# VHH binders against DNA repair protein RAD51 homolog 3 (RAD51C), part 35

Target 1, 363 residues: DNA repair protein RAD51 homolog 3 (RAD51C), of Arabidopsis thaliana (Mouse-ear cress) (q8gxf0)
Amino acid sequence: MISFGRRKSPAIEETSLATSVMEAWRLPLSPSIRGKLISAGYTCLSSIASVSSSDLARDANITEEEAFEILKLANQSCCNGSRSLINGAKNAWDMLHEEESLPRITTSCSDLDNILGGGISCRDVTEIGGVPGIGKTQIGIQLSVNVQIPRECGGLGGKAIYIDTEGSFMVERALQIAEACVEDMEEYTGYMHKHFQANQVQMKPEDILENIFYFRVCSYTEQIALVNHLEKFISENKDVKVVIVDSITFHFRQDYDDLAQRTRVLSEMALKFMKLAKKFSLAVVLLNQVTTKFSEGSFQLALALGDSWSHSCTNRVILYWNGDERYAYIDKSPSLPSASASYTVTSRGLRNSSSSSKRVKMM
Key: E = the ipSAE of ESMFold2; O = the ipSAE of OpenDDE; V2 = 0.75 times the mean of E and O plus 0.25 times the DockQ between their complexes.

## First folded at step 15 (VHH; framework vhh_enristomig)

Design t4 (from s3 with Y103R; at its last look DockQ between E and O 0.60; V2 from the best seeds 0.63)
Fold by OpenDDE, look of step 15:
Structure t4 (fold): chain B 363 residues (1-363), chain A 123 residues (1-123)
Amino acid sequence: as target 1 above (363 residues)
Amino acid sequence: EVQLLESGGGEVQPGGSLRLSCAASGFTVSSNWMSWYRQAPGKQREWVSTIYSGGDTYYAESVKGRFTISRDNAKNTLYLQMSSLRAEDTAVYYCARTIITARELMKGKFDYWGQGTLVTVKP
């Protein structure tokens, strides 16, 4: 009984052809003409633009007039891509899409991520201000861990720089958060392996700690020196995707008598961070203390050391207490609306508040 | 065991020069960020200079152009060449190893400090 082994027919690599066909579809052509072009193998605008009207007419079995019009359209579409925008100029549409496509670092709190547009954005400077004990350092540590989440797990697979100005960094806490992160990744990859035969991510908490470059800064002069060195350091460590400063103003409060000079130095520092963020496509997170300022007849939370520095930040987040609950508020952003979200600091790091999880189950 | 031993301190006249040494053991100086700090009497510790693992050097503004941080890899020693010394440079100078990864922090302290060496600039 000769068991005829059924030759499994090779699964045709159908996936790659779909993306190239999309460009010809963008031309305002009749379905008939479009079909003829595609049938003739003209699926890309570039392929159309490089052919003579006579050849295109012949190949697609269309009139020379039609071919000419198609070429004109293709060239217009290609030239709209090749308008030599002044080297470095982007149109607003491209900018919008680029911004939407920017990689983001999760906070591990989905509610917070939501108001942040998916997480902490790369190429931006995000200032996070709050009162002592509100969890600024916790957020910093969480981000230093989360930036390392592999791409296969939906992360950046990057490294972190943590600049500690106050001595607030707790390595034991970082380890705890790293352990939790590894567990989460194992759970995720385990699920993916079961269902999709995905490879298991083998990260150790110790490896996560190794990928956090820790800098202790003891003076404002040292801070300035370090910031000046960061460009070179990051150029040598290209995997760095986040820089966290905890806190940006600490040494400038104690050591500066000249307010004008202080403001200038901080502004320059902010500019350097912005340049770094853009140049290396990394996230910069500046932790800051907030003070209560009396304004317009009321006490308001304001960032320490004035508003002038705040203009240099892309996003500003204010952390505050509402009773016994922690909240984050988007105070300023060019792209994000003002919004608030609750977050909880747990033994596993930042998480959603329990009250928010109950509301989703009732809908 | 990580050890740092500072030496080379002493009395010097204003405008004079002095070279401080920091002999390291238990780690490689060339693979670490090393710094000099100083503490004047009644003042807080002040950062003086850092040499990074890549060899780049940075200085406090107060010592810039006068002090030079360097290292001898073969001797596993950090140096601070001080020139044009001033009265305000009088301090105990400390050598420190800087731990640059969180993992290393788990193994020890961020900074390992020596006992310091006294520099006195007097007429």
Scores: ipSAE 0.650, ipTM 0.859, lowest interface PAE 0.5, mean pLDDT 85
Fold by ESMFold2, look of step 15:
Structure t4 (fold): chain B 363 residues (1-363), chain A 123 residues (1-123)
Amino acid sequence: as target 1 above (363 residues)
Amino acid sequence: EVQLLESGGGEVQPGGSLRLSCAASGFTVSSNWMSWYRQAPGKQREWVSTIYSGGDTYYAESVKGRFTISRDNAKNTLYLQMSSLRAEDTAVYYCARTIITARELMKGKFDYWGQGTLVTVKP
């Protein structure tokens, strides 16, 4: 008789791919409902989002209330937002590739997130270099807030460690950025409470500040000691998902008596950070000062550390001025192509540049 | 409302001993990572020793074997026992919590480092 066989296939390869796609999009669905969606041919978020709740309920043999919840959750999955997934149809392979990516922390600048593959990656050590005033500390603070975005909103629900060597951490600024983040979360949680009777996900700016562990480091001997003992602290606080060091080289610029030994000590510290990143599945961000000399796509650190340092960091991002605009450039990465993006620093934190959104005048 | 008061500094002959004290209020010493730091004139502040909330202790290489950090939970007081003192140990010594939250940093805009206690090892 009439069959839905055309919507499902007994082929092992096709069903395995469909299952992988559903698992990787992190929707909180029961195994029964997930099976019904797959059996009805709903294997991609876009196919789910393109159908009415009535059609989804009929096709998957679920209640309309269940279908409505599924549609809202599917639309919510782009809430980790800054990367636009839909410019045209994306196939299941593209979505599977995205789901194999490392967990990432948004910068709140979608253009910057895009060149970073979705944001600052966990299990990696990322060096962010820049001149004074370009926004290094702003990015560090932004990540310390954004890592705390709940998993229900597409974040990591983690905590932050901020290691401040220069005294640059401005807690009033962190509060401003946390307030902006809470405003965004209040809009989202108000919607979920009103429409689904879900408990509100509550966040107050003070709770965000409570989850930033602050270390003030006043000498290179203190810095070395801290790095040697950081593993113990993180093992007691395993929900830490980002470590910011602002700035990794500050205490080594002026007050170190053996230049070759300095390079070795700094490289050993970077290796210890790499071990921490891998062991605890967290992101390490090392802020550093650079000059912005450009010769065929090459930038140089203000303190020349050579190739051993460069190989101790997974990624290097260079922040620079191009006229009055701030830019970020992927200088080195094993997995990210070289690319540039502009950004702005606003009262609410990092954001896209209005200059990058200007339409090119065509003739 | 966090307060730290260092005491026990003074002049001492090379090879001598001193015990520094840090009386704490507004928090519990045994529930925190606590450190001693020191600063000689014209030098940056440097770390000396840390006691973790679990009681484990760690020392800078320059003082290992000569200094002992400890605490008295009943008195809410941190100590630094210094032995075999050298001219290089001359400094103002400070105690502090090693780790705070950004929320605590916002509350404690008054410096929660104490005033320090001067240790002078005679020439």
Scores: ipSAE 0.629, ipTM 0.790, lowest interface PAE 1.0, mean pLDDT 77
ESMFold2 (binder alone), look of step 15: mean pLDDT 80; pTM 0.797

Design t5 (at its last look DockQ between E and O 0.49; V2 from the best seeds 0.00; counts 0 for: pae E 2.1 > 2, SAP .709 > .668)
Fold by OpenDDE, look of step 15:
Structure t5 (fold): chain B 363 residues (1-363), chain A 124 residues (1-124)
Amino acid sequence: as target 1 above (363 residues)
Amino acid sequence: EVQLLESGGGEVQPGGSLRLSCAASGFTVSSNWMSWYRQAPGKQREWVSTIYSGGDTYYAESVKGRFTISRDNAKNTLYLQMSSLRAEDTAVYYCARTIITAYELMKGKPFDVWGQGTLVTVKP
C-alpha cells in the first residue's frame, strides 16, 4: 500500500506587488469615488494631482465638482509631502538623505573610507592631490578595480575609465590589485556561502582588467578632445561608474603659455566632469600634483595651477607624507569635515596602516 | 600579430596634399580607436587626429580643417588626408591603435600599437 504523499504546492507569495499601488487609498474619499478613480487608473496621488478637473471628471465618470474636490485633496496630501514648488527642487532634508544614500567606491582602506564618508562618492568630482610618489596613481588604479566589486559584495558592479596623461598607469600593478581584490571577494563570498548559502561570485583578474577602459593622452588637445567625447562614450557604456584622470593638469603645465587661457580651459573641463558625474551618477576622480606655496609666512601644500581649479571640485583630498607614513587629508568638502587618515600602499593595493589595527584591539 | 604599416609619405610643396595610409593587421580598424601622431625633428611627438570606433573624429587645432582622418573597413586601413600642407607639418607620421582596455594593454606589447612611421616633408 504505497502511500502517495500529497506534495503541498508552494503558495506563491503574491505579497510584494500590492504595496506600490494605492496612495489614492489614503484620500478621504467615498468607496464609490475611490473605486472610480482606481478603475480609471488613478492609483497614485501624483497622477491625480497632475490631471485637470475636467479630465479627471471625464476619466473617472464623476462630476467636475467631485473631481475638483479630489484634486484639492490630492494636492493637499501631496503638499504635506514636500511640494517642491519648483519642478525639480528638492528640500534640504531630501537632499541630505540622497547624499547619504549615494553609492560610494571603497578605497580598500577603511580609515580613508571613513574620512571620505564611506568612500569615493558618485555624482561628485573628487580631486586628489599629492606629491610625486605619494601614491596618487595607486589610488586611481585601486578605484578602477574597486568600482567593479559586485553589488553582492557591497560594491557598485561598475566599470572604470582611466585617463592616463603621464604614462603612469602600470597594467601589472592593476593586475596585482585585481588579483588581490578577487581573493578578497572569494574570501567574502566563501564565508557568505558557508553561512548563508549565498552564490559565489566568480570574477577573474582578467575580467577586471577588461572593465577598465584605458586612454593614453599625449597632449592637452587630445585631452580636451577625449573629455568632449566622454559623454557619448559613457552614454554607450552605462556601466561606467568611475572616471579617473591621472593627472588632470600634466599637459596644461607644459603646453600652455597663457595662464588665463589655461585656467579657462581647465575650468571648462572641470565643469564637464561635474556634468558627467551628475548626469551619469558616476564618480570622477581627478588626480593632481601639489606644489609648495609660500603663504602667510609658511610653506603650504597647494594644488598645482592655483585655486581656480579647486572651485570646480566637490571634494578635495591632499595626500602627504608624515615621516615615512602616507596620509590623506580632506581639504575641502561640502559634506565632509576636515580630517586625516593614514593609508598604506601594499602589494595588495591600498590598506590600513598597521598602526591603526593596534588601536582597535585596545578598546 | 598586431601590425601597423604606414605609407604615403613623401615630399610635397607647401599648399600641397598628401594621403597617408595605415594598413592594420591582427585587429579590426573599425572596432578600435585609431589615431595619427607626428614627430617633427627635435620635437616631441604630438597628437594629430583620432577616429573612434563609432566614427567620431577629432583633430588637433593645428590641423583642423586641413586634415581628415578616415578608414576603409574593407581594407582594414586608416587614412589621413592632408591638405594645405605647411612647412610645420614636416614630421614622421605614426598611426596607432588606441588601447581601449587594460586587458588589451596587458596582452599587447607596448610597441605593437604603433607603426614604423612615414616621413612627410613639406619643402618649397
Scores: ipSAE 0.487, ipTM 0.734, lowest interface PAE 0.6, mean pLDDT 84
Fold by ESMFold2, look of step 15:
Structure t5 (fold): chain B 363 residues (1-363), chain A 124 residues (1-124)
Amino acid sequence: as target 1 above (363 residues)
Amino acid sequence: EVQLLESGGGEVQPGGSLRLSCAASGFTVSSNWMSWYRQAPGKQREWVSTIYSGGDTYYAESVKGRFTISRDNAKNTLYLQMSSLRAEDTAVYYCARTIITAYELMKGKPFDVWGQGTLVTVKP
């Protein structure tokens, strides 16, 4: 075992580390070619996409055919996330990346990220529904940590707002997830520093917690006031890239007694969140309760909501149990096909299910 | 260590005035968003007013034009000047920070730590 420092465990699985490093830029390359590119200093998509195939082939000691294919793949996927096909050269239309290359926040579950098109999308409002215990709060906390992953590691380098209506936010859990995230980043940057002389990530778990703005909301009156003034807060903290509401309907199920106005107020909140998501290019995640176990294609929200609510949320994801396994289903999206993925909630946060290596589509 | 102590409540006639105080320790009022809340018997706690760290102020519709939030940075104290009081303003009034970070929460600075509040009673 070779000890180079910064590694916490000599038992780190080689394939796991290599997979983590390559997922940051997500090109489907052989290990030999990835090693050659990294050794030549091509550590991100922008550095790869900015050279000719001849230069890349010379610098990385690969064939021009290999270099051409790498450049084709890199131009299909740039440093700012998933993108429509752009073959051969960067053009003036790349400056119109707004709708075509939206930033995404990883869930730390690759299978879930895949059905989400790379993760939870900025500029969108995503509703995540599920029964108690399925992991809604866990996903909310995970996203609050993952939004902070530096751009050098494939993240957004942003901050989070967590609006806690139920009291479900456990700071000890957020610390656990932050510790795991820092460990993963430390292993990634330690690998890059040790083998490729790259810069090191210098985040601590406490820094991650410092960048989660926590709002505890104990009544629907407080919730209305907060939503009405959230734009001011985000204007003062423009590096916020995710807003989590856990749960958007809780105080309206328990305490609100005017049913007609309840539906209108909640729909207005969703519209306000959509405006915030678009204005500040951030992701909004609205956690919501369902009353029955999800079966394929059906669920029931704990609180009945009108058509305006459905139109105010860009995406809807339903979390459900299938046996002992947790699944996420894309129930509605204008841009994502319906699909399912399993996930696991571990001491380190969300991860792929060990009993599933293959995502399946809903029939 | 963090403490908020409300005072200045009392009994008043309709149309009367009161000034509430909130003495803070363990953090700086001027560096934080600060809010007043109230809870009437049998009702949920409701937001009343907020002063932002930059000094901008905001009010619930039910109190707009009648209440004024302010602070004295030298005394590290938040105030609520209440005028034109009505029977529906009867409540226990609390102050709190509007927002904390998860790091502050981990350090034992809970968002919703109140004192016992200060009772405002507006006679019928």
Scores: ipSAE 0.477, ipTM 0.708, lowest interface PAE 2.1, mean pLDDT 77
ESMFold2 (binder alone), look of step 15: mean pLDDT 79; pTM 0.792

## First folded at step 17 (VHH; framework vhh_enristomig)

Design u1 (from n3 with V100I; at its last look DockQ between E and O 0.67; V2 from the best seeds 0.63)
Fold by OpenDDE, look of step 17:
Structure u1 (fold): chain B 363 residues (1-363), chain A 123 residues (1-123)
Amino acid sequence: as target 1 above (363 residues)
Amino acid sequence: EVQLLESGGGEVQPGGSLRLSCAASGFTVSSNYMSWYRQAPGKQREWVSTIYSGGDTYYAESVKGRFTISRDNAKNTLYLQMSSLRAEDTAVYYCARTIITAYELMKGKWEVWGQGTLVTVKP
């Protein structure tokens, strides 16, 4: 089952209410007055706008003059569409809402999606690091397929760029995952058709493979050149919604003698990817290898080539083994808490671990 | 059937010039990202140059200013003009499509490496 993260579209009403509640916070009020309003239960602009000045004054224990000004502000804010006071300025709430509303690419593992906040985020650079064999390439291939899931099925309907630096891309595996994805979509659309007379989405696995732009990179110089060209390429291919680099540091490990220069170039490259992600509202996924570093008396997983360039990444995910099971850990994120989830690599792609399915039945 | 056929290699003195050709069949060169690679004896294959569908060109630093990648649309042929050749340029040169779809990869349309053409720079 394609874990279509049920984005509970908050009912337009709840979104309007939540937007209205947060709009009260947008009023240029003193913290004291704001606190009084909130304490009085006036959290929504609509609730403020609907009350008399006398009642508001009484309820919030403010002066009638203050209440009148608040009502005036609330009414102005209700009538004036969110004229951001400054053209282009977004308030923190709008930013948060925008971030929450950002399209995400499912991994087809709901447990992993959950810790990712619903999946791989567009407009962000997500670094995924792990030891060899942990399934980095599998995740990359899965994402290159899943980005193509039609909007009607809860996906992005996008295309993928896959930059292969190691020759690790397996087209046969991509086909397998594509086939599984098509089957899942057919099952979903079939159900929807039966119950809701929805149109069936007809996608072929070959179509999915046609929508993966594959780049083989054989040197660090070629990688640099390609990254410099990506902006133009993506501008010409606006339907691209994910860029996957597998792996970002491979050529820089082998071909660079100057560590300082290497670090600089990688940092610049990371910045370029961040710019691309934001400019084109696409997801960038940088696959990377991890090494074990001894720190503070323990062995810790560290990203290959150090942390210097990794600070430029928005999200960092570490893949690791726990016994015979694969886990993902959110190591760094501006918006996501640290959490772990298990995942399984199957013949059908990424899926939840069987152990997680048993736990849900016991509750 | 997709085919790439390199030609124009040979022996040349240092400072000399050669023009390599890559005749393509089964696809249009002008609509594709095309690259030259080279592999010196005992070394790994390295990227030399790429021409993008829009005509933009990129070069490895080692060949920048000396090599020129171009194409003839009418002949469906990719070229590499090499000048000021050095001993270090000695290699087998290959042409390839740089960007393909996974579908094309599956169908074997990405012949990554033709037979190549040997360039030998020696006194």
Scores: ipSAE 0.669, ipTM 0.857, lowest interface PAE 0.5, mean pLDDT 85
Fold by ESMFold2, look of step 17:
Structure u1 (fold): chain B 363 residues (1-363), chain A 123 residues (1-123)
Amino acid sequence: as target 1 above (363 residues)
Amino acid sequence: EVQLLESGGGEVQPGGSLRLSCAASGFTVSSNYMSWYRQAPGKQREWVSTIYSGGDTYYAESVKGRFTISRDNAKNTLYLQMSSLRAEDTAVYYCARTIITAYELMKGKWEVWGQGTLVTVKP
């Protein structure tokens, strides 16, 4: 997959333009030359490397000497890989556009990404509710891997925090998903290197696992203490771009006696997560259980929560079985329309349903 | 290899004090998040206290005001100072790293639940 799981829709088109601009500015170029390259449509290394110096000079309205130096730098960057200074460089234009866009993390299921507007959004708290076995932990692990996809491949290049309340995190599964992600990235970058002389991304599954911070919490009081400390931890690890809590209510279902106090404590935690998401421009994903039975026209949360909880979560997604197929629907969102999509859980992670693949027609 | 070795348990009278130690090898206590847990016979493991990087400390309600978690960088050792001990504090006490990477989890270097150290508060 050329996009590496990013949806190419109108909203994704704007994000894709931002990522294309990011690739071009990674070269050590003057702002004037960058602007001319962008204006002429030379926004990535592959587009620059595919033309002669004469054509580049003519198209971008720069001198042939400038074009030659640009091609020399582009060729060296492809061969030598990225340097930290080059990779981190930004101009004021990039900073303004980064603040305007909502970065998203692909689920590796394009149909699910589509109803999510391109993936799980940063700066938001997304609640994902579902019955046991529906894939809540699978999506949590998938996002912990996918957040690490490099910006060169259309990802965020971030790290993950995984808070595990009941022991559902299976490290062997995380390794499988990381291996599949690396294979996909190697295939994509091998194609880009072969045909466009772009850099080849070299990432190991072990590196992906090293970038998942794992917290096992054994009680609701430990959970509260950890949540109160997350701001300091993330301040020390600013590359964190996703926080997964699996499951947010587990320790509150059995040990808490006072329903009203329990609801208040959980709502306070959700508010803290919303502040973290905004402060650090990261995604928070709260996994939660719903009842196994459909009632009153919907699946109900296993622990009934009040309006304060609902206001503290930006988006709510419900995962459910429809026959033998897994489905997700957008239950609440200020920006996403109501929609549903099917997905599968495979040995390689989340993917489109095979039935949905047959029904998807060319448009 | 990474190891955590608990010591300092024993028998005490109600109202007494004990200091538990956790000697670490293979990593630096001061640069890690460290916790104490306990398990009484027939009960599930429960969290007691955590010290985070930067020195923030947190306690379970049942021990707050009575127990103090600390560390000594020179000795690479985690401590739990227990005072005003009650019969309900009788348990095997374990120390652990609170946070690890998924890579460390895969390698089995996280959360070595050895024998622990037994604390018995006499009835």
Scores: ipSAE 0.551, ipTM 0.784, lowest interface PAE 1.6, mean pLDDT 77
ESMFold2 (binder alone), look of step 17: mean pLDDT 85; pTM 0.847

